# VHH binders against WD repeat-containing protein DWA2 (DWA2), part 6

Target 1, 350 residues: WD repeat-containing protein DWA2 (DWA2), of Arabidopsis thaliana (Mouse-ear cress) (q6npn9)
Amino acid sequence: MQGGSSGIGYGLKYQARCISDVKADRDHTSFLTGTLSLKEENEVHLLRLSSGGSELLCEGLFSHPNEIWDLASSPFDQRIFSTVFSTGDSYGAAIWQIPEPYGQSNSSTLECVASLDAHVGKINCVLWCPSGNSDKLISMDEQNLVFWSLDSSKKSAEVLSKESAGMRHSLSGGAWNPHDVNSVAATSESSIQFWDLRTMKKNNSIERAHVRNVDYNLKREHILVSADDESGIHLWDLRKTKFPVQELPGHTHWTWAVRCNPEYEELILSVGTDSAVNLWFASASSEHKTSESPVEASRQRVNPLLNSYTDYEDSVYGLAWSSREPWIFASLSYDGRVVIESVKPFLPRR

## First folded at step 20 (VHH; from N4 with S49N)

Design J3
Fold by ESMFold2, fold request of step 22:
Structure J3 (fold): chain B 350 residues (1-350), chain A 115 residues (1-115)
Amino acid sequence: as target 1 above (350 residues)
Amino acid sequence: QLQLVESGGGLVQAGGSLRLSCTASGRTYEMGWFRQGPGKEREFVASINPSGGSTYYADSVKGRFTISRDNAKNTLYLQMNSLKSEDTAVYYCAAEGWSYGLDYWGKGTRVTVSS
């Protein structure tokens, strides 16, 4: 689809499964990623897009003792990030601090700020509160949600609340609602569950098999996007969740992740086990609107795919927009290849 | 609990071929083959992504072994050609379930390559 290798690439020496935008880096477009290796010490890489936008540079290389299955940068402190890890019988999640000076090459030692030790099983994800306060976290295992308060200066994490989702749901991940700090969505084999953090109870659910990933639209208050194995991508108006308001085809195999653009409200990216990244234009809104053009409305219902990026050799599992440069995204395939692409060719000229 | 059952092992002459199968009791994501020779550590042989479109091989088997999967039957295969005495091992199927990581393992099937 794209022809040659037009994106900006960076190779990890090992398999990898996770990548995160360093949202709090105000000076550079940066990403964090981590490796999966059973035989060698694992690595966290801090990557920066060069000033000319032509090269992805490693600005930090840090040892990590376990395979890193998920990673998330703090939205408010560029030096702070979480890992979810598991190797053999060892599992956990921890909060790390990148040493000073930040952004200098070849820093080698991370400081562990806190261990998220309230789970009895393998942890699947850590979610950072997206607004208001950088010290609030949710962690999930298959059965439980744990709500934390982090104090980086005291190097501690305190459990604020813990609750069971029930034995039959197998939680796998989720997203924190940017429009309601008290609400999180959790994914499972059988449903999307919506939790109220004030009560630690489910207040709604969408029954749908094999939902892998969800993301909230930052500009459309009531819109959630979901990815599932069989049906692709669905947009939901959270005020009325009986039926989706839009369906996108997804991928030729399973859709693994979906990400709403932080600035361009109609842009959605997805990645899948078909080794592709797909860029979508989604016209659905949480408000009633009339179509301004019959041609535009017809095109949206038939051909929402703006582009497909297919220059990958393995499943694409990692996906992050840049918040600093919202026309930029990073993708990560399982063979450890990070690729940066720009969606500017698909934006309207102004 | 996801269950994996290997089959197809046996005695074979050097230079010969065998096909191993692994049937899963449910849906699987990443899958792979590992082996353990007499008195040796378990080692990676090959892996395949959920769609079957991407494969990875240990250098020692590249060009001789082919991994594949039939998702309709929840079955993983390893076609082993040009077998050598060094390939003698118990071969294990491993799979990722709903949660990440290769957490599910079969009991293994023995392959013996005779001179």
Scores: ipSAE 0.739, ipTM 0.887, lowest interface PAE 1.1, mean pLDDT 87
Fold by OpenDDE, look of step 21:
Structure J3 (fold): chain B 350 residues (1-350), chain A 115 residues (1-115)
Amino acid sequence: as target 1 above (350 residues)
Amino acid sequence: QLQLVESGGGLVQAGGSLRLSCTASGRTYEMGWFRQGPGKEREFVASINPSGGSTYYADSVKGRFTISRDNAKNTLYLQMNSLKSEDTAVYYCAAEGWSYGLDYWGKGTRVTVSS
């Protein structure tokens, strides 16, 4: 069954790993993506889904210095986003503003709003505070967390606090808790660390090796999902961190990223180096209905994998749900292919 | 800290072949080869994704060089065929470690192509 790619495609000129939903765009379903070019010139693309949902259009093409390794859209301004990029000898991070009006001209230049110049080590990610109106940011390098205040009017960022996670743990990324603006999860080679931003202390941790990526469930408090390289996907109840609540097989190669649906609490997307996107149905309900009959228990094991999208020619590294249309997601493979898909057929019947 | 060790370099006649190897001390993600010729800047040669299913080449080596990897052995290879004098360079192995990006480099292996 040649499952014809029902998705809408867009091709970047260069390789890429980063894609983000433009959360602050309430009028359009839009995404930002950045390229990984070994050449000096890289690109940021503003992509917009057409009103009919049939086309993905480039609304803006912007030059960006160096390879883009992380990209995140601001939750409060559709024109503002952050990037982590290589500088040849090291890595940098900056906040950018898209000029008005959005132009298709290759001559459009991004305005640098602020440079996040507090890191000596390799920067891994920039996280925006999920409260929507917050001007707060977190950046992480391999060993340090930096808490920032962004002043868009002054075009400056100020360090509020900085703390080291220690040399024993190489930080790879993280997620900001949408249910507690004072809490951040940071992933390391050996653990998920939970940091209190008020004290800049690690309050708790989940001991798990090779957690590549984490995401909070937006509808369920205390639920965190992790992508673990070879061990798959794990759902965690942060109130009981000794064992995962649910385990999903993940990918046939390395699971790279995981994203919880912003509206449908049971839907999870994952991507991996097996060149696939998987849609999962995860039921956090601990109600182990002890069905008395082992036979009935075996029959009701609903395959948690709802769908697998495999029409990719390279590893899939980028993944983003649309906040505006929660049944739509964007994926990005390393070869620079963007695909927009709808999961409407798999939505729970309310 | 991830260590990369290149091997297989040497003297070869124009039109000849060499196979380079790079052994990593641990798990790697994206891997690639770079080279630096005399008086030139370091340039991209080839890269391979984590699964080994996708490869990329510089135009100057396309059709002549083949990059491959054995993840079980943590080893990267570069088969170089139809070598030219312009291919004379120190070849460097690069790898993405736990943190993303090509942030680990080998010491290089010298390839000399004689006319």
Scores: ipSAE 0.215, ipTM 0.655, lowest interface PAE 2.9, mean pLDDT 90
Fold by ESMFold2, look of step 20:
Structure J3 (fold): chain B 350 residues (1-350), chain A 115 residues (1-115)
Amino acid sequence: as target 1 above (350 residues)
Amino acid sequence: QLQLVESGGGLVQAGGSLRLSCTASGRTYEMGWFRQGPGKEREFVASINPSGGSTYYADSVKGRFTISRDNAKNTLYLQMNSLKSEDTAVYYCAAEGWSYGLDYWGKGTRVTVSS
């Protein structure tokens, strides 16, 4: 792995666990992140990369009542985002709206558009439907999936369906399939589960312990990438899930998150509890079958690691590519450090 | 269910040292030590990330206490040096499990620093 950072830093005042690109911002490369303050004076920061690309500016600073454990920007409205939060015995998930014009006041209050109040325990994640101008959401606690319809103009969220995953699975997160709006992958301590939202039943599963995170490849319809604690990173062809089609070594401690690049289909980022961000080139394709000559197989890339970013003081938990500038990514370490990097030096010259 | 068991507490003279241990029954992520002194609310002492590479300390113990972990043994440690009477407390081990947040707590081990 390679060390060192040439990136742009931004410091949050408190510990932090989550960061999201503002995908719906077509004018700027921007990110949302939130804090884990022990004093319960938590903040959401809206960060914008400067036009010259030299610094990360706080465009908005908003008060949030609880510690923010997960955060996701709406893919369709740059003012709308979800948080998953908890402090002591208080917990929940909610949909928030940034006031217009945002950035007008440092002390602006977020408007709560809806509360996701169908859970009996801590909520682990909220997933936004990625296709169209859909108003659909999934939220998960350890035992249940809840499928929601959001009406932001009426400030309401309605439960469309709710289903139990079973007591032994302990759901932790997931991803919505961008190639099939009716399919969601859910992660757990024991498996990756694939849910059909039309029936609210599990269609398939991959039995593998401690899978923390998954992401779908936007350009390769059947490819899913998974991160697990001790076995690293695996690429799966969802048509043939018994064995992965490729394995990457991951991190020297546990791999926490993986992100497929939205434009460059072979690029994968990962972050881990070893305080590193790793950039991978993954050549696996769902369209390839092994008919290569022994010489061609022998010449395949042996080391898929393109770069390792190691200038972090704590576990890296947050990771997001910029959809607007797909060679840009943001990372977030637990001590509240946000770092912006460009992967342009590693892109093919074509 | 994840269980945490502290040990190593006891009576110690001011200026002395003591080492606390906390054994977890399963996998843990973020971990920390907290304490509750006589007539006081529970307070943060130290924390450590899953790999053991990053540590944090309350100002009152910085330079005197060292947190560490042995992931092969599922054990968290607190080495306490230069102890003061103000360090007298019940010390609690806390851990994050599969779900986020420090949800798992031991029953505590008592440390008494005599003047």
Scores: ipSAE 0.760, ipTM 0.896, lowest interface PAE 1.1, mean pLDDT 87
Fold by OpenDDE, look of step 24:
Structure J3 (fold): chain B 350 residues (1-350), chain A 115 residues (1-115)
Amino acid sequence: as target 1 above (350 residues)
Amino acid sequence: QLQLVESGGGLVQAGGSLRLSCTASGRTYEMGWFRQGPGKEREFVASINPSGGSTYYADSVKGRFTISRDNAKNTLYLQMNSLKSEDTAVYYCAAEGWSYGLDYWGKGTRVTVSS
């Protein structure tokens, strides 16, 4: 059944890896994406889903001086976002502001609000505090975490604290704990590290190789989901970190990213280098009702894979749920294709 | 630190074929070939995604060159057919390691196409 992609597409001129929900936009379902062009001026695209949900429109096209490797929208201002970019000789990170009026500006120039210049090493990601009320940021390079305070009015960022994660493990990214603003998970080649931002100490770790990406469940306080290159997707109970609570097969090649649905706690999206997006139903409830009956146990093997979207021509690296419309997600393949999809048919029947 | 080692370069007559290899010391993600001819800037030749299912080519080599990879061997290949004098260059392997970006480069292998 060639499930014809009912998705809405948008094409970027250049390759791309990063897409983010514009969380602070309460009026529109919007996404930001950045290009990865090695030779040309790069771009940030502000994309908006039409009111009818039938079209994805570019509301703003902005020049970005360098190739963009990471992009994240601020939770408190729809005009503010961060990028990690290559400068040719090094990597940098900066906070940008979309010029006013939002989405209507004839200006193609982003305003740099702040540069995150505390890193000597290669910056991998910028994380925004998920509380929405905080102007706090975390940036990570291969070895260090930097905790920032952003003052938008002063157009400056101040380092609050900095700590080394050690040389043994190259940090690749992370996630800010939405249930504890003082906790961050950082991914390395060999582990998931849990950091306390108050002390800037690593309190705990999960030893797993090639965890590429992690995301917290927004409804379940102790649930973390990881995307692993070869081993697929793992759900972790942070209270018991020796073993995952659930394992999903992930992708036919490498699982690159995972995102928990902001409203539906059981829904997880993943993307991979197999050029697919997978929608999963995962329940962290250990209540495996040991139904004594082998027959009933066999019937209840609900295939955790709800749907697979395979209408991509390259690796899918970018993934974002809409915070405004939690049944909508955006995906981005490396070839610069953005696809908006709805998972409405797969939502749990209330 | 990821190391890339190119091999397979040499002298070949116009119209001939050559196969380049690039062996990585570890896992790689995005990979590609670049080349730098005499007096020219380094230019993109071909790239391949981690799975090997998607490939890109410069227009100048499209239809003549084939990029492939063997992940089990951590090796990237470039099959070059119908070689032209203009293909004379040092060919460089580039790879993305664990951290994002094409930050790893080989030392290059020289390809000389004689008329």
Scores: ipSAE 0.835, ipTM 0.926, lowest interface PAE 0.6, mean pLDDT 92

Design J3
Fold by ESMFold2, look of step 21:
Structure J3 (fold): chain B 350 residues (1-350), chain A 115 residues (1-115)
Amino acid sequence: as target 1 above (350 residues)
Amino acid sequence: QLQLVESGGGLVQAGGSLRLSCTASGRTYEMGWFRQGPGKEREFVASINPSGGSTYYADSVKGRFTISRDNAKNTLYLQMNSLKSEDTAVYYCAAEGWSYGLDYWGKGTRVTVSS
């Protein structure tokens, strides 16, 4: 086995926890990331991978007055993104617009399109509806889910619905089901909760402690991947959630995030507080009782770890595949290092 | 709910050493030490990641202070060597819980460095 991050690096001047693929950018492979500085005004960086794939260029540098804890690019508009932020006892979430001309500015001020101001408590995440042409959002604090409709032309966000998940669950994040626009998974300290947005009711849960992150498989309609702090990575068939259909070892410390590849349905990346990025090959079975042939049993026993990238100085918290070039991913470690890697060496020959 | 309790402070002569401890009542993620001197704002001293593998230090203490953690005991340490008069402060333990950010703080332990 081999490891190490020999990819393309880019340094943020401050600590950072979040990075997002700019999915709506059809012309370039781009990422947005933001900083966590207590002393200085914070920054959002728009990064573009050069045409030769050898360099990561800062195409925009924007002031942000608060520490950025989560950041998500709109899947429909490359100029639009959300931040979740705080400083001390202050908190918020907002939708921002990158000024024109796109990709040529730095040090300019972002335009605030909307503030997501229906929360009383600390906001933990903002989720964009991943499919269709909808401008729908979910934001979460520890107790509540708020469902929003964004009108970029009027620079406003309207609350469509708000519901309590209860104090004992302490919501931390989630993922929007790309195969069912009415379904959202929410993570908490004690469970994964599945919410129906038409009714705003929780209609199922997986009772499991310390689930940090979840992601849906874009190619396998009912497959969800979850990361636990010390229990590793689990694949779930949402039609039969009593037991996972596959388990992966995860990391030697907490597994912080997991991401299913948007094109190669068996590829999963994970990042952790052990300062590593792990690439997995997972052939989840939807029939948990079958071991009908030696070939199937043998295939399931193979170690699924394809590679471990370990040349990081701190916990890796940020992770994003490129939708435009699905063999490319970006990682972000807490010391502010962004690293671009290609998984092409681990794909079948073409 | 998460409680942080510092200990190990006291009076020490310049050039001396102290070891501070902070015990957490539950799971913690990022942790750090901060201090507030007489008439000064609270300032960062050192931090350590959840695994204990990565550490950061303020320039004023680098080389003299060492942060560490024992995750089995939920305890954070600060070994303070070559103490100076300007190190006199109340030292606070801070931690990230389940939700992001350093939301949990101890009541502090006083360190006084005499000449």
Scores: ipSAE 0.684, ipTM 0.864, lowest interface PAE 1.4, mean pLDDT 87
Fold by OpenDDE, fold request of step 22:
Structure J3 (fold): chain B 350 residues (1-350), chain A 115 residues (1-115)
Amino acid sequence: as target 1 above (350 residues)
Amino acid sequence: QLQLVESGGGLVQAGGSLRLSCTASGRTYEMGWFRQGPGKEREFVASINPSGGSTYYADSVKGRFTISRDNAKNTLYLQMNSLKSEDTAVYYCAAEGWSYGLDYWGKGTRVTVSS
C-alpha cells in the first residue's frame, strides 16, 4: 500500500538544496528556500502555510544573484536571512533583508545588508546565534571560522574574531549550541570539532569519518545528533564523547542531515540521498535496565523508526522543523520540490 | 584533492555509439557531464545523484545518452548512442566532493563524430 504522501507540496522551477524555518515569524508558519540555477536568475521563496494548514503559498518571490547553496533565517527578524552562494570563481555569503511590504509586489528585490567578505576560501555555511536577541553570526569556509557582529541599522557586519581550523580539516558545516552561546560545533570530513568562541580555540573533538551534519537537542543539554554518510545517525552526550549513547540506522543510502525537534526532545528527522525523510524516536535514557535477560532485551527493541516519507523523486537535502508549530516540518528534494508534513499522529502521549 | 579523469573519447561515425568513463580519486556526490563544441560555450549534458536513482538530461541528448555511476569503483559513465555530428565536443566530467557544488572537473575527453 504505497501510502500516498499526505503532505502539501510546492514546486520550485529550479533545483534546490536549502530550506530554513522563519523562526522570528510568530504569526505564521513560514519557510525560506533558495534555488540553484546555472543559466537563469536565482530565486528566494518565502513560503507560508495557510491558516487552515491545507495550502502552502508563496508570500514572496525575490531575485537573488547566483546559485544558493545555503540559506538561514535570522532568529531575531523575519525579514533578515543569510545566503551562501556561488560567484562563478568561488563562493560568497551575504545578509539580506526582505523589503516591505512583500507579497504585494511581483518584483521584489532583496536588499543586501552586509557582505561576509572576510573569507579567502570557499564559504560553506552561516550560523546565526540561537539567542533571539543576538546579532551575532558565524561563517565557515573549508579552513576558517569567522565570528561576526551584524549591525542592521548601519548595514554592516564587523569581524569580531577569526581562526583557522588547520589545513588537514575540510570544514563543511556546523551548529551553534543553543545551551551555550560561546560554543559551536563544526563538522569536517574526519571529525566534529567543538570551538569556544571566547578564545576561538578548539577545545574538544569527536573523531568520526564523514560526519555530514550535526544538530543540537534543544531540550536536552549536552546532546548532539550527527548524520554520518554511511554509518547513519548518532546521538552524542558531550560529557562523554568516546561513544555515542544511541545509534540509529539512518537511510538506505547516505544520511545527509538531521534535525532535532524544537519541542519534543525524542523526535528527530533525517534526510538522505535515498530520497526519503525519516522520523525517529530517540530515547536518551541510558537506563540499561540491568535485570532483563539478554533474550528479553532483544525482543523489545522497539523500532526507533516512527515513519518514513518516500514520495520524493530525488535526494532530499533540505530539512526544517517549524518553531511555531513543532509538529510541522518542511523538506526539500534536489529537484526543487518542497513538502510540508505533519507528525501529529506520532507525537508522544503526554 | 579530488581528481577526475575522463576516458573513452575518440572518432566515431554518425549513428555510432561510444561510452565515456570518468574515474574519481575519491568519494563523489552529485556528478555530471558537460561538453564544449568548437566555437561553442560549455553546455550541460547529463547529471546523476549520489545513489544513481535520479538522472537528468539535456533535451538535445535525451533518449540517446544514458548517464550511470558505480560508486564502488568511483566511476561515472556516459553511454552515447545514435551519435550525431552536433555531438562533436570535448566532454568534461564534473563532481561534487565533500563540500557542496560541482567544483571538481576533469581535463576532458574529445569525441568526434564524422559524417
Scores: ipSAE 0.894, ipTM 0.955, lowest interface PAE 0.5, mean pLDDT 93

